# VHH binders against Rho GTPase-activating protein SYDE2 (SYDE2): the designs that were tried, part 6

Target 1, 120 residues: Rho GTPase-activating protein SYDE2 (SYDE2), of Homo sapiens (Human) (q5vt97r660to779)
Amino acid sequence: IDAFRHYSFSDQPKCSQYISGLMSVHFYGAEDLKPPRIDSKDVFCAIQVDSVNKARTALLTCRTTFLDMDHTFNIEIENAQHLKLVVFSWEPTPRKNRVCCHGTVVLPTLFRVTKTHQLA
Short names: E, the ipSAE of ESMFold2; O, the ipSAE of OpenDDE; V2, 0.75 times the mean of E and O plus 0.25 times the DockQ between their complexes.

## First folded at step 1 (VHH)

Design f04 (framework vhh_brivekimig_d4)
Fold by ESMFold2-Fast, scan of step 1:
Structure f04 (fold): chain B 120 residues (1-120), chain A 122 residues (1-122)
Amino acid sequence: as target 1 above (120 residues)
Amino acid sequence: EVQLVESGGGVVQPGGSLRLSCAASGFTFSTYGMSWVRQAPGKGPEWVSSIYGSGDSTLYADSVKGRFTISRDNSKNTLYLQMNSLRPEDTALYYCARDEYSGSYYDAFDISSQGTLVTVSS
C-alpha cells in the first residue's frame, strides 16, 4: 500500500527511455510506516536516482507510524530512469540504520494525486 | 576536504552557560543534517542533538532536553549549540558531525572534527 501521503508509488520495470534536466520532487509525508522497532523512531528521507544518492532531509521525528512533512528536493538528473524515495530509521548506536519504507517511480510517470486523480 | 572546526568550549561553573560553534567547509552545508556528539574522558561517544538541514526540526538526547538548543545559520555555514544550566556530567569533548550514509545503511558519526573541550566544575 502507498506509504507516502499525496503520492502513489509502485514498483515498475525499468524502461528504455531516459530523462535529463532539473527536477523538483515534492515529498508530503508518509503513513503506515513499519520501522524496525515498535516504538517511535527518528527517521530521515533520501532521494536516489538510479541507485545514486542525490539528496536527503535531516532528521525528523516520527510519531507512531505517521510522518507529516512538506519538503521539496531540487536535483539535477542525467540520463535517468528510476527515482527512489527511501525512509531510513535513525539510531545513534550502533552506526547502521535500516530502510523503513521506499517507493520507486519510473521516469517520466511521476504524478501528484489530486481528488480527481489528474496529473499535477 | 570536508572540514568542521568547533569553538566556544571552556571552563564554567555548574549552572553556567556556553555557546559552541562549528564552522563547516568543503560541502553544501544546507543539504546535510548536522549533529553534536560528546565524549567524556574514558567513555564512548554520546549523541547530544541533531538538526534538520533547513534548521526547522531538532532532536535532543533526554539528558539535555530543555537545557540545550541546537541551531544553524546556513548563510554562514555554521552550526551552534547553546548550552544552559550546565552540570558536571556535561563535561566532555564536543564534536560536530555531518550525517552520512552509504548503500542500504546510514552512519551518523562518520565526519567529525578535533572537538572543543567543555569542563563544568567548581
Scores: ipSAE 0.005, ipTM 0.148, lowest interface PAE 11.0, mean pLDDT 64

Design f05 (framework vhh_brivekimig_d4)
Fold by ESMFold2-Fast, scan of step 1:
Structure f05 (fold): chain B 120 residues (1-120), chain A 122 residues (1-122)
Amino acid sequence: as target 1 above (120 residues)
Amino acid sequence: EVQLVESGGGVVQPGGSLRLSCAASGFTFDSYAMSWVRQAPGKGPEWVSSISGSGYSTLYADSVKGRFTISRDNSKNTLYLQMNSLRPEDTALYYCAKEGYTYEFWSDYDYSSQGTLVTVSS
């Protein structure tokens, strides 16, 4: 998932790139969303750690281009480097879900063990 | 602990109708898509229909389109399958299923162990 890595923290001090423990992630919502399926109002947010699904929200009703939520996720992580928050349009296909692709946030690799209390 | 209890099965003549119900507990019902899966005698499981948490989106297997209707009542934590124009090939154990966390493959479900038997006999 290196293709989504940001360079914003590349000048951080020399530190461990892995973190373990409980992480709190708070999602306030999203705007300017364009769901792939016009006749579907159901979306959800998923948190991935190093490309592995760790948590997801309830199915939410998308209000045209707005997703309103005020929810905190508590996830357990081991030797994690990347957090990815993705908004998905729920698809009723039994094979795979369709990615919304309009609310994806990718965090850069962590350069030190830190207390992460919130991600918005 | 997720619990799903199916009911409404029975014996019916070809062309008849039945309505299946699934009472759900142990999870936030409206937060998950729900499906009906059936298993005919001597065959593997076959996905029948799915419905989103809000009920706005539904999908049906080609074998049941136009005959079956999936619905849900989130205030009662209950999933339904209205089956019309039943055929002998619809004879199967019908299972209520909750979708898991995997968003890559919607074929992964939590099945009830009991199911409800539907027999269409001529």
Scores: ipSAE 0.012, ipTM 0.285, lowest interface PAE 8.6, mean pLDDT 68

Design f06 (framework vhh_brivekimig_d4)
Fold by ESMFold2-Fast, scan of step 1:
Structure f06 (fold): chain B 120 residues (1-120), chain A 121 residues (1-121)
Amino acid sequence: as target 1 above (120 residues)
Amino acid sequence: EVQLVESGGGVVQPGGSLRLSCAASGFTFSEYAMSWVRQAPGKGPEWVSSISGGGDSTLYADSVKGRFTISRDNSKNTLYLQMNSLRPEDTALYYCTRDYGDYTWEYFDLSSQGTLVTVSS
C-alpha cells in the first residue's frame, strides 16, 4: 500500500455492505516498489474486483523503484466487496511472470475519501 | 497487418467444456505474450488469462483458475483456451489480444469478431 501514492484506506471495522454500479478508480502512481528486480522492466497495472480481473493498463516502463502514471480504470461491478490493485512484470521471452506489488482495498470499510485521494 | 481470428465458441450446458482457438498472422507470434479477454452482455471487458511468448509462464483470473488452461502452438501461430467446468457466469464474447503493445482494457478497440460462448441449457 506504501508502494502506491495517492492511495488511501479506512481503518474502520469491516462493513457487510456490497457495492454495485459503474466505478471510476484513479491511480496516480507507485513508489518504493520492492520486487527483487524491477529496474527498467516493462510492467502493467491490473485491477481485480472479488478476485476477477476487470481492467489493466498498457505496458509501462518502470524506472528504478517507481512508476509515474495518471490512469483511470472504468469498471462495472456487481455486489462487489474487495478491490485489489496488482502490478505485473512481463517479458516477451519464455520467462516466469512476476507480481511486482499488490494492495487490497475492502469496499466500503477500506474506502477513504479525501479531496485529493479518492477511489471513485 | 496484424490479424487475430477467434473460433471454437458455442452453446454448452453447465459443467461442459469448450476449446477456443485464435489464429494469428502479421507478426512474429513467438515474440509476444498473448491474452484472452471476455465481455459478458452489459458488462465491460474482463481479462481472463495470459501466456508468455515462449509458453512457459501463464496467469489466470481468480474466477477461472483450475478450470481454464491457456496454451499456444508457436509453430502454428495459434493461441488456445481450454475451458472446463463451465458456469453460466462464463457466458461472454471471447477475444484474443496481443499482450505486448500500447493498450488498456477500458480503451480496448476490439477489431476482431470474437467467439461467442453461451453456457445454458
Scores: ipSAE 0.000, ipTM 0.114, lowest interface PAE 12.0, mean pLDDT 66

Design f07 (framework vhh_brivekimig_d4)
Fold by ESMFold2-Fast, scan of step 1:
Formats: sequence, structure tokens, C-alpha cells
Structure f07 (fold): chain B 120 residues (1-120), chain A 123 residues (1-123)
Amino acid sequence: as target 1 above (120 residues)
Amino acid sequence: EVQLVESGGGVVQPGGSLRLSCAASGFTFSSYDMSWVRQAPGKGPEWVSSISYSGGSTLYADSVKGRFTISRDNSKNTLYLQMNSLRPEDTALYYCAKTEVYSYESGYTFDYSSQGTLVTVSS
């Protein structure tokens, strides 16, 4: 199941459909996360622009149901339409990571998370 | 061009120890998570251990937990695997691998294309 059901997005765009320039995304953390495995506390956050990975955090310890971080992504974008923030469990085997939560925002609208929650 | 060169393999008796090394070049080693993957004769690849880019987090397969220790030296662009209490089941070709940045389609992938280093545990 997709974790998008727990996000709210601004629908009041004021600019063109595409945007270019230096973008700063400040991530303060996430709450109400369900760990993917009882013995795995490690997660990472990735930022994607138009489905292309632009940056990711180091491995972070997901302590119980929260991530406590203060991280800024500085990314260069060109003719971009979508920004996506994704939180993944770190899996050591060559298989797909389990998604804790994620969201997508249409540029240049604001991204707003009403509640961060992992869906089974 | 990513280059990984493994060394330290050899023949050892059950209960013995070996330390594997992996010399990395062609990429910013300190920016990537690294892993050890092994392949026994006639079997598919098995993930062994992983370490975060900073060295702050490590994970181990249940089959090696408590016996193996992964570590790295970012100043030397080198990855290590200390193997203790070796068993015949640990006999395999060992590869070090760069953990690729997440892709939505593939998830975590291991980039290894080197020759590896052979570990044989035999009495």
C-alpha cells in the first residue's frame, strides 16, 4: 500500500508548469513510522526530481517510530515538474527496499505533510 | 570507472580466521555504503555484510552475525572483513560491492564486477 494517502498538497500554483534553478529542501524529520524489521533500525531519505535520484541522506537510525534529523538538500533542477521525498528501510540484500513513507509535490507548490505514516 | 580489488583470501582450517581487504578507486569511496557478497561453488550470490558510508552503521547476515566484523578506512579507500570462527560453509569467492543509490525500480543494488578473493575452509 502507498503512503501517499497520509499527505496533503497545496493546489494553489502561481508559476509555470516547469521550474529551473537551485532548490533547497529542509527536512526536520518524520514521526509515526513503522520499522520494516524488528532488528533493522536503519533508514535513509532520498530526494527525487522527475523520478531521477538527486540526493540522499546517510543511514539514519529509526528509533521506535520517529526520525529526528535536520538536513538540507541543495539540488540543481532544470525544467522540473515534480519533487518526491522518499523514506526507505535499508535492505542488505539485492531486492527492493521497503518504503516507510513518501510524498510528491508539484513544483512550484508547497509540500505539506499532515501526518507521516507507514501503510502496510 | 569504478575499480574494486579484493585480497586476503586463502586456505584455513575450521575455527581459523582471515581478514579480507578491498581497495577502491574511481569513485568517492567515503560517499558510498559498501558491502561484502559471497558466492559458493554452484550457488547464487549471498549478501554477507554492509557498512554505511561513515562507518556508523553495520548489518550482518544471520549466518555470520557474531563471527564477522565489517569495517572501513575512508582515508585509505579500503573496506575490510574480519572473519573469525570460520566454518566449511564459509567457503566461497568473496566480492566487495558498492551499494548503488536507491532506484525506485530496483531498490538497493550491489555493483561488483571484480574477480573476488577465494576463501577455502578445509581440514
Scores: ipSAE 0.006, ipTM 0.142, lowest interface PAE 12.0, mean pLDDT 66

Design f08 (framework vhh_brivekimig_d4)
Fold by ESMFold2-Fast, scan of step 1:
Structure f08 (fold): chain B 120 residues (1-120), chain A 123 residues (1-123)
Amino acid sequence: as target 1 above (120 residues)
Amino acid sequence: EVQLVESGGGVVQPGGSLRLSCAASGFTFSDYWMSWVRQAPGKGPEWVSSISGSGGETLYADSVKGRFTISRDNSKNTLYLQMNSLRPEDTALYYCAAPYDSSGYYEDLFDYSSQGTLVTVSS
């Protein structure tokens, strides 16, 4: 899903470890979204840990290609290696390109406090 | 462990009604979009309906709109599908699942799907 890489929270992977515990993820919004449909206004955000869905937002209205949000997700993780934040365009019918953008964070993020991750 | 257990399927005559249930455990149910997906024998999966975590937003496939009603009870961690005016073409195995993922070309079922419940509409 490299097509949406410019919205990635992941910088260069330095190391991978397995971590467990409670994680708090604060999502401030997204810009320059690429919706699958030109007139699609409805999006939602999801957090995946090692390809397992952990949390989602309600359906949100996207203003053009801009999503303004101030939301904190609290999730439980166990022996986790990868965290992925995905913005989905809502599609009534299952389609290949339901994703607006994605962000991927390599765990553990606590050891990367000197770096910033941001939406493009 | 995340678990989804579907129930309520059975055999019914055309024009009849059934109510499906999906009991969820192991995650914060109210934070997740939930969907019903069905698969008829020899066909690919077909999305039926979805409901937001709060229950404030519902979507339906054109083939079921006006006949089926999706709902949820977050206090019981249960998803429902009320099916009215059933037709032979509604015969399928019904699954509850998390929302669709763009990573799979033909995938409609994800981590929160289980074995499903069979609905047969025949005389």
Scores: ipSAE 0.006, ipTM 0.171, lowest interface PAE 10.5, mean pLDDT 65

Design f09 (framework vhh_brivekimig_d4)
Fold by ESMFold2-Fast, scan of step 1:
Structure f09 (fold): chain B 120 residues (1-120), chain A 124 residues (1-124)
Amino acid sequence: as target 1 above (120 residues)
Amino acid sequence: EVQLVESGGGVVQPGGSLRLSCAASGFTFSYYGMSWVRQAPGKGPEWVSSITGSGSSTLYADSVKGRFTISRDNSKNTLYLQMNSLRPEDTALYYCAKDLEWLSGYDSYYFDYSSQGTLVTVSS
């Protein structure tokens, strides 16, 4: 979510209006991931806007605590307030998934990263 | 503890329709987004559709846009998927899923899919 890190922001909200438009989110990678097992696991990343899945990666093999991903997602949003990035570990049986890490960004007037230290 | 029970699958001919249901318990249903995920024989899981907790916004995979409709009834803790114009490639086990809770620190959290799924077979 490095595209957001280049913005200046305030701790005080300036407007209560929601944001609409095309948002570009750039991932440089992830580190300090804690997969369910220490061996190889398939993982994927999902971007959620107001609790709705908007974009995801294909399944990627996570062999250690590091995921190298240099990719940009272009997401169309309408009246959005919250952006959440989630890294999932996907099991062959689709009954169980484990979150390796996540980050959340509050929109629209205040850019504030609530947790991204496990992400690029 | 999240529990999800799917139903409504069956065998239909191409062009037919089915309506899937998912009964949810163990959480405040209206506060969480819900999704449908399918797994075709011999393939990995594929996300199909999502709906917000209030039901005000929906999202669909390109493969099902215009044919499938996701909806929910928060008074009954039930998620639905209306499937129209079914194709042989829609044959799969269909699972419902609850969106994740926000976490803090290095904590991890299981996102628990359905316990059983419901089978949809489209054949002539």
Scores: ipSAE 0.000, ipTM 0.118, lowest interface PAE 15.3, mean pLDDT 64

Design f10 (framework vhh_brivekimig_d4)
Fold by ESMFold2-Fast, scan of step 1:
Structure f10 (fold): chain B 120 residues (1-120), chain A 124 residues (1-124)
Amino acid sequence: as target 1 above (120 residues)
Amino acid sequence: EVQLVESGGGVVQPGGSLRLSCAASGFTFRSYDMSWVRQAPGKGPEWVSSISSGGDYTLYADSVKGRFTISRDNSKNTLYLQMNSLRPEDTALYYCATDIYEGSGWDYYGMDVSSQGTLVTVSS
């Protein structure tokens, strides 16, 4: 089971409200990560707003099954409804990023992130 | 508007060296990982190397590891690839790529850029 550590999100499956403006998202890390390949240790984290990639971290070394970081994303959003955080494993093959962990945050209400399992 | 302009390619003999440059504009260069991708005549694109946004982490394809060095200068918005011990198999068009492109999947190579690349030919 993969999870985002110390990240808050809405438990509501749907939000009828839209948000515009500047948003700061502080990401502290992830734990219980399960890379798709045993020999893959490199990951990066990305933020998606309404299924569109807005920002990502640099490549990070996943230490065992946890990722320690302290990163703030500053993004501009317009009429946004959903914010999704994704951890990708880095693949040295063209067009291959495999999901280690993901979570979804529904704007504007924030709660603790839900754990999700890695792709089988 | 994202622009990437590659330069530094040329013709060299096996065992020679070349240094490629990529001038980036239209985005906050220091915030994005950068990669080099090559495409040999008649073949699909092959990832060569990547560097983290701060330059602290690098990754190389097995075919170039130990011979190529990727680096960047965030104050100049420029990406570099130092190529040593070149082989005929390194002959290709070389493209720099960024991961800021959105759409169908997150393509960390940024292969949707319309840059022309820089040609590297290794021949005796």
Scores: ipSAE 0.000, ipTM 0.129, lowest interface PAE 10.6, mean pLDDT 66

Design f11 (framework vhh_brivekimig_d4)
Fold by ESMFold2-Fast, scan of step 1:
Parts: C-alpha cells; sequence; structure tokens
Structure f11 (fold): chain B 120 residues (1-120), chain A 126 residues (1-126)
C-alpha cells in the first residue's frame, strides 16, 4: 500500500495539515546500510512517527550492503509530521543494550495534505 | 522508574494454551507500542509480537502467526499474550518490552528496549 502517493511534501515545520488516521506502509528493502555491529549480522527495522516507535519487523539477515524486506507496517498516526524507517543491528543479550542503529531510510520528512486527500 | 512485571508462564503439554501478562508502571502506558520478546535455550533473542498504543494494530513473527494473540488493557496498564497450539519450539523465557520513544541514530550501541531482566519461563513438554 502506497500511503504517501497522494501527499505533497514541504519543509514547513509548522504545517497545520498534519495527517491522522490509519496508514499502511510497504517497504521493499534497503541499500547502502552501514556494516552491522561487529558481533551481529541480524537486523530488524522499526518505523517511527515523530521519533516515537510505532512498529517493527522480526529479525532479518542483512547482506553486506543491502537488506531484502518486503514488509507492510500497519500503524496509527496522530497529527504526524515525520516518518522514518530505522534499521537496527540485533545485539545478542536478553537485557538492555540489545540494539545498535546502523541505518535510516527516511520517509517524507514533512508532508502537507490538501483537504481532498485528508485521511480523516 | 519504568517497571515491567511478567507473569503467567509455566509448564504445558504440546497443543496446550497459556496466557502471559505484563503489568506496566512508571510511564503513560497507552502512549507506547509494547512487545513480547523470547529467548529459547541456547539461542539468541527473538521478537514475537508487537501492539500499537491504542491496541488497534498488531504484528506477529511468522513462527507464531495464527497461534498467538497480543492484546492490551490500557485502563489496567497490562499487556497480554494469549498462546494457543503451543509447540516444544515455543519453550523460552518470555520478556515484556516497551518500545523506546526515541532512538539515537548515530553511534554503535544504545539501550533500545526497556524490558524485565527476569522474564517468565514457558516450557512446552510432554
Amino acid sequence: as target 1 above (120 residues)
Amino acid sequence: EVQLVESGGGVVQPGGSLRLSCAASGFTFSSYEMSWVRQAPGKGPEWVSSISGSGTYTLYADSVKGRFTISRDNSKNTLYLQMNSLRPEDTALYYCAREPSYYETSGYTEEYFDYSSQGTLVTVSS
């Protein structure tokens, strides 16, 4: 599902046309990732809205420079301004300090919705 | 301080069911995505399931899809995992996890999940 096809993108940080509602975001993969942390080749992806985690994948195996994904996130958003896909390397520990960030695929950083394309 | 207390683990036969609970305190529970993570004997940690803050959206690992159901009661600050059709492969320590509100996008190592250091043991055995 292409949830961003109907929206214009803008660098205006005070835009009053932020979107709320239900969104499906489909990712096919990532390239040019940083090498995983020295002791892990497993990764997972998380989607963030305004720096808040909304969903994540199961563990995936990362090749040297790319990740095959083909995953759909179903997320709730509330007056959203920025969306990110973040790729984390998995640290093999049952406690805290489990994850390192090794890549970010930035979705549109700011978008403006016209009334005719509002999700509400 | 964030506190997550798991319960509901035990010994069950293959094909049986268990319901895990996680009591949360020290934060606005309804504002956070919550997850279940497990670690089987001799293996690394595996993400099992996640649920949105409202409880409307859920995600499942392929290994548990159709058998496990994640849910939450925001009025009680409690997360649940209903586990049906349990298999010996589901034997693990199960951890309740709060997804962070912010990630650091530079550097190599950081704290990502706030989850119980204790966990709750699920053993599926004849």
Scores: ipSAE 0.005, ipTM 0.171, lowest interface PAE 10.2, mean pLDDT 66

## First folded at step 2 (VHH; framework vhh_7ocj_1)

Design c05a (from c05 with Y101W; at its last look DockQ between E and O 0.17; V2 from the best seeds 0.00; counts 0 for: pae E 12.0 > 2, unsure alone 62.9 < 65, placed apart)
Fold by ESMFold2, look of step 2:
Structure c05a (fold): chain B 120 residues (1-120), chain A 121 residues (1-121)
Amino acid sequence: as target 1 above (120 residues)
Amino acid sequence: QVQLVESGGGLVQAGGSLRLSCAASGRTFSSYDMGWYRQAPGKQRELVAAITWGGSTRYGDFVKGRFTISRGNAKNTVYLQMNSLSVEDTAVYYCAAEPTWYDILTGYDYWGQGTQVTVSS
């Protein structure tokens, strides 16, 4: 099941194999979420670049498999290869962020039609 | 591997204030997300406030600006300032530490023993 939908890369023109710069990512929502455990009602969304957290939302209340949102992340990246959107549930017991869904985009793939630019 | 000790609980009249402290011992304190939870008799444990290792804060909806979480990294201590208390705030308050808030692997959580807060009308 694909939990990654409504993805926008308006600031991602055709480019090289590795990407540096400022990026705006607009996130419309997620579907087919792994539901929060019964003792949790809070989730948040985070953007990770090469598995490093770059930004997140505030806590949102969600007890379904569907999350609507309209949020723009503005992040600075350097020599990045992967962009990952993760929806975490805030679990009070055992106090752990549990992944409800995630999606990964290979940034050079977004620029795959352009081979004339390469990063060091 | 991390031990948490709460203090500062007690009896207070409605409208009053309390400051809870949670002293952490063991591994690197600044690498953990810290939080306060509460549990009233017959109810589920619920989030009161959390603070990330980077200093970002979150609050339960019922807090409505009355409580403030902070951390003193030099003293390995997390604080909860509770103002404008009401009888609905009566509960056992627990301090908790989480290894990472972005970790997608099953991790190890740490909890204190709890401190009783009782708000009389």
Scores: ipSAE 0.000, ipTM 0.111, lowest interface PAE 12.0, mean pLDDT 65
Fold by OpenDDE, look of step 2:
Parts: sequence; C-alpha cells; structure tokens
Structure c05a (fold): chain B 120 residues (1-120), chain A 121 residues (1-121)
Amino acid sequence: as target 1 above (120 residues)
Amino acid sequence: QVQLVESGGGLVQAGGSLRLSCAASGRTFSSYDMGWYRQAPGKQRELVAAITWGGSTRYGDFVKGRFTISRGNAKNTVYLQMNSLSVEDTAVYYCAAEPTWYDILTGYDYWGQGTQVTVSS
C-alpha cells in the first residue's frame, strides 16, 4: 500500500529506470472515491502507463466510497516507468468524465522488490 | 477559497483583437483544467476554449482558428487571444476552472464574474 501514491495528474514520481514485459493487473477495489455528484454513480477504472491509456473497465456502479472490483488486465509495457490507476465517474448531463480517485506507482521500484505485489 | 478574475474585455471594432486574462487565486492551479465560456444575450453559455493541465486545447466550433487559449508560466493564469472578432462574438466571457480532471468541454467548479466583450460593426 505504501508503494501506491496519490499524485496529481501533472506530477509523476521521479524515475530513471524502465521496465518492459507483460504485466498482469488485478483490481480488487478502490478506496476513498469522491464522486462529484450524488447522482453520478457510473464509474470506470482506467489503467494508464506513462500517461497512455492501456485498459479500462466497463461502467460500474459506485454505491459507496469503496468500489469493489474483480478485474484482471494483462498489459504489455515497453520502457515503462509509471502505472496510474484512475477511477472516473461518467456524468451524462453534462456529458463528462470526472476523476473520483487515482494513484500512481513507480514500476521499476515496485518490481525491484518482487514480481508480485498487492497494492491498495 | 478559489477566485477567478477576468480582465481584458471591452469594446472593439469588427476585425479587431482582444486578449482576455484570467487570474486564479487561492490555490495552485497547475493541475486544473481551465477554460473560457461565453454567453450572449438570449443564448446559452457555450465553450469558447479550454486547456488542460497538460496543455491540450479545445475550441468551440465557431472559433475557427481565430482564438488561442494559453496558460501563464505559473499556470494559475489563462489567456484568450481573440483575433478577427466579429459582431457575433459579442458576449460576456467567463473564465472557468476545474480543480480535478474533468472533461474540458463541460462543467467547471469555479467561475469568474465575467467580462463583457462587445464587437461593433
């Protein structure tokens, strides 16, 4: 959990290393969701690697500040440094996405320790 | 508490130019999306231009390359350079800011009071 940081979209952790390969990401859930509107319950989670969208979930219903998920993604990464997970809320009126929560991890640092990690 | 203050509006002849400025205060806006909207009498408020924290821009269809949105160095200011203005551009122009990542096309959390832009024929 300590390896997963909350960062602004404009800021990324410093990293001088890169990793490549096939990465498997399993979503168990997201905490501290902040939906912008009470009636905005449709959310989805996006996986970004170095600001590039790699995968996303379908729309999920957000009922609480915790989003329970059970999703696995296999993501091919090349010379990657940062993994960002973002939960978006879709608002149909007006049509827009809002960030409910996000986190960023430095991939080389993470995989320096072990090949398997559990992040919160 | 966040405040947006617009400036640069006024009266200009058709074909002229104006440069609107919006100064944001109260917090760091480097990660904010910012934009300009306008509302003419009897019309709905519409997007003029928007810029993300990353510098991506989007413009209303009517802009057609005439306007340019940009950020100041401190990224707590946003500018709208308006060239080749026409009478149809007459409206109150509003600065808007979104503190989180939202779609730049709609809905901002913070709004300025607006600045009047009047283009005469």
Scores: ipSAE 0.007, ipTM 0.267, lowest interface PAE 9.7, mean pLDDT 80
ESMFold2 (binder alone), look of step 2: mean pLDDT 79; pTM 0.812

Design c05b (from c05 with S56Y; at its last look DockQ between E and O 0.12; V2 from the best seeds 0.00; counts 0 for: pae E 11.3 > 2, unsure alone 60.1 < 65, grease 33.8 > 24.2, SAP .855 > .668, placed apart)
Fold by ESMFold2, look of step 2:
Structure c05b (fold): chain B 120 residues (1-120), chain A 121 residues (1-121)
Amino acid sequence: as target 1 above (120 residues)
Amino acid sequence: QVQLVESGGGLVQAGGSLRLSCAASGRTFSSYDMGWYRQAPGKQRELVAAITWGGYTRYGDFVKGRFTISRGNAKNTVYLQMNSLSVEDTAVYYCAAEPTYYDILTGYDYWGQGTQVTVSS
């Protein structure tokens, strides 16, 4: 899944459609990351559905601006509209975790069958 | 709310060993990363050791192989084995726990009350 998507919010707020089902999300990596803080060389990726955390990876070693990974999330979703992937720097002091990057996918737009039903 | 209870601190002679324990209780997420931090009077709090739910560990540079963090079989307890202690290790040692999943808009963390470790010569 690409890190970013664009969707018409006037269409989105009027649309009550949500996506349900079992989903496999394969995450290949990220580019142009914010570097981890000096005291953290490790990152983890979290997957969120409608801003609720659903899963995360184990700690991964990260280069300064590039993360190459091959990870699959298998999640059950119900009445979901947004999928967000977030890469955090892991820092032993919990409040110091920093977002390295994130991307959000609007699920109805990603699945064209749902979009066709909206028009019809 | 999660509660963390440290134990095992006290007075020890230089060159000696202590084992700290921290148990998490109350409402919890399914997974926790845990760690030990310390603060001496007049100094900033610093990382001693951390361990993830999956078992990866990290240590502060000053540890130099003397301490070992480990996790109990139930994974709601973490231990810090401290060997070859010196006067410079005198501090209050705090246990901390962190849920493995975060919403970037709302962060949360848990800290224990701390246990005093005093190293005498």
Scores: ipSAE 0.000, ipTM 0.152, lowest interface PAE 11.3, mean pLDDT 66
Fold by OpenDDE, look of step 2:
Structure c05b (fold): chain B 120 residues (1-120), chain A 121 residues (1-121)
Amino acid sequence: as target 1 above (120 residues)
Amino acid sequence: QVQLVESGGGLVQAGGSLRLSCAASGRTFSSYDMGWYRQAPGKQRELVAAITWGGYTRYGDFVKGRFTISRGNAKNTVYLQMNSLSVEDTAVYYCAAEPTYYDILTGYDYWGQGTQVTVSS
């Protein structure tokens, strides 16, 4: 089982290859959540491909540093390099999102090995 | 990279008013939430007021209706109108910019250099 790599949003892993197709992503959970605000417990997870939002979960209540999830998304990708999962905390007042955690994988590298992967 | 330039601070008597201004410059491919924080000597930095790109505002508990944050006609400009100032409001006031949802990918918060606000009794 491989893990998503944590990185800064400005420092993405380098990749010279691209992949296209239909990708199925199943969420089991998110670890090491750091909610920016104590009063903000509503979070959601967004799937981003090359900085493009592709899908997101509904609002979930974050109670610990681990977010249990059971979600599957089918994502069409074209000439893609990076898959990023970002957990956001929603603040209704004021209305804004804050990053709780994120991870990224290099898609061509991942799928070069096998077609199916389990990532933590 | 975003740069924040603050202005409007200074010395004012208790009961007086000040208007702080902050202008953001730099890469404008994203929108920013903006706000004001303050830090008094020996105290932690605290939120004074914030405004989202969409115009939603929030204020620190101590504000109690005395301050108003607003955006200017120019993009990425924020003002803090401070009325009924007290000695307790003496602090360095910092402008802050935070990525909106659309700019989350940048992952940075930006801060101004700070402007001194001194309220005399």
Scores: ipSAE 0.016, ipTM 0.289, lowest interface PAE 6.9, mean pLDDT 80
ESMFold2 (binder alone), look of step 2: mean pLDDT 79; pTM 0.817

## First folded at step 3 (VHH)

Design g02 (from e07 with S31D Y33S Y103F M110F; framework vhh_8ghr_2)
Fold by ESMFold2-Fast, scan of step 3:
Structure g02 (fold): chain B 120 residues (1-120), chain A 123 residues (1-123)
Amino acid sequence: as target 1 above (120 residues)
Amino acid sequence: EVQLVESGGGLVQPGGSLRLSCAASGFSISDYSSIGWVRRAPGKGEELVARIDPSGGYTSYADSVKGRFTISADISKNTAYLQMNSLRVEDTAVYYCAKDTSFWYEDYAFDYWGQGTLVTVSS
């Protein structure tokens, strides 16, 4: 009926299962990023579901290879298999080639899925 | 329905100033992309001169305009601006406002363009 199941899943989820509903993704930070050596870089984090961009953070300053943040993405998904978190860098000049700070996280074997109850 | 409309171009003498406006309709300028100003000089290719993330206020400038141009945005008016000071003859171009999705990619990409506004710096 609905393209999305109403914020639930039928079985215990695992990486190879399809998941539908509302999901909260808590991002606590990233380590071992490879920004340009002596530059402070403004970075942002993006979340992709099955290679489709779903959300991003505001720009944050990353001075070293460590990004410390506490951000929650609330996203609606349908029959999703893969989540990817990517860290991008922002260049101060638009004509310089952009450097992507590679920080990717593989999905855990189990998701934590947020359920909502309609009380009305 | 989605549209960008530029205004504020004109003829000015070297050393003068102009303020360009870019009014967006049919979408919010704070939605996951930046707003850029791209110029095309007569007989030349395109140059991205300034970019802003309206929600964060982050800006980026081409070396050719750094220190002279200032990009800004008013989210409540859904409008971006380019303040151009100390104009030079070589700044003569048609200036376009564009929605820039380069935040997601290595190269800049534009999915919506304005009609352009002519800036002539002469004499």
Scores: ipSAE 0.013, ipTM 0.284, lowest interface PAE 8.1, mean pLDDT 68

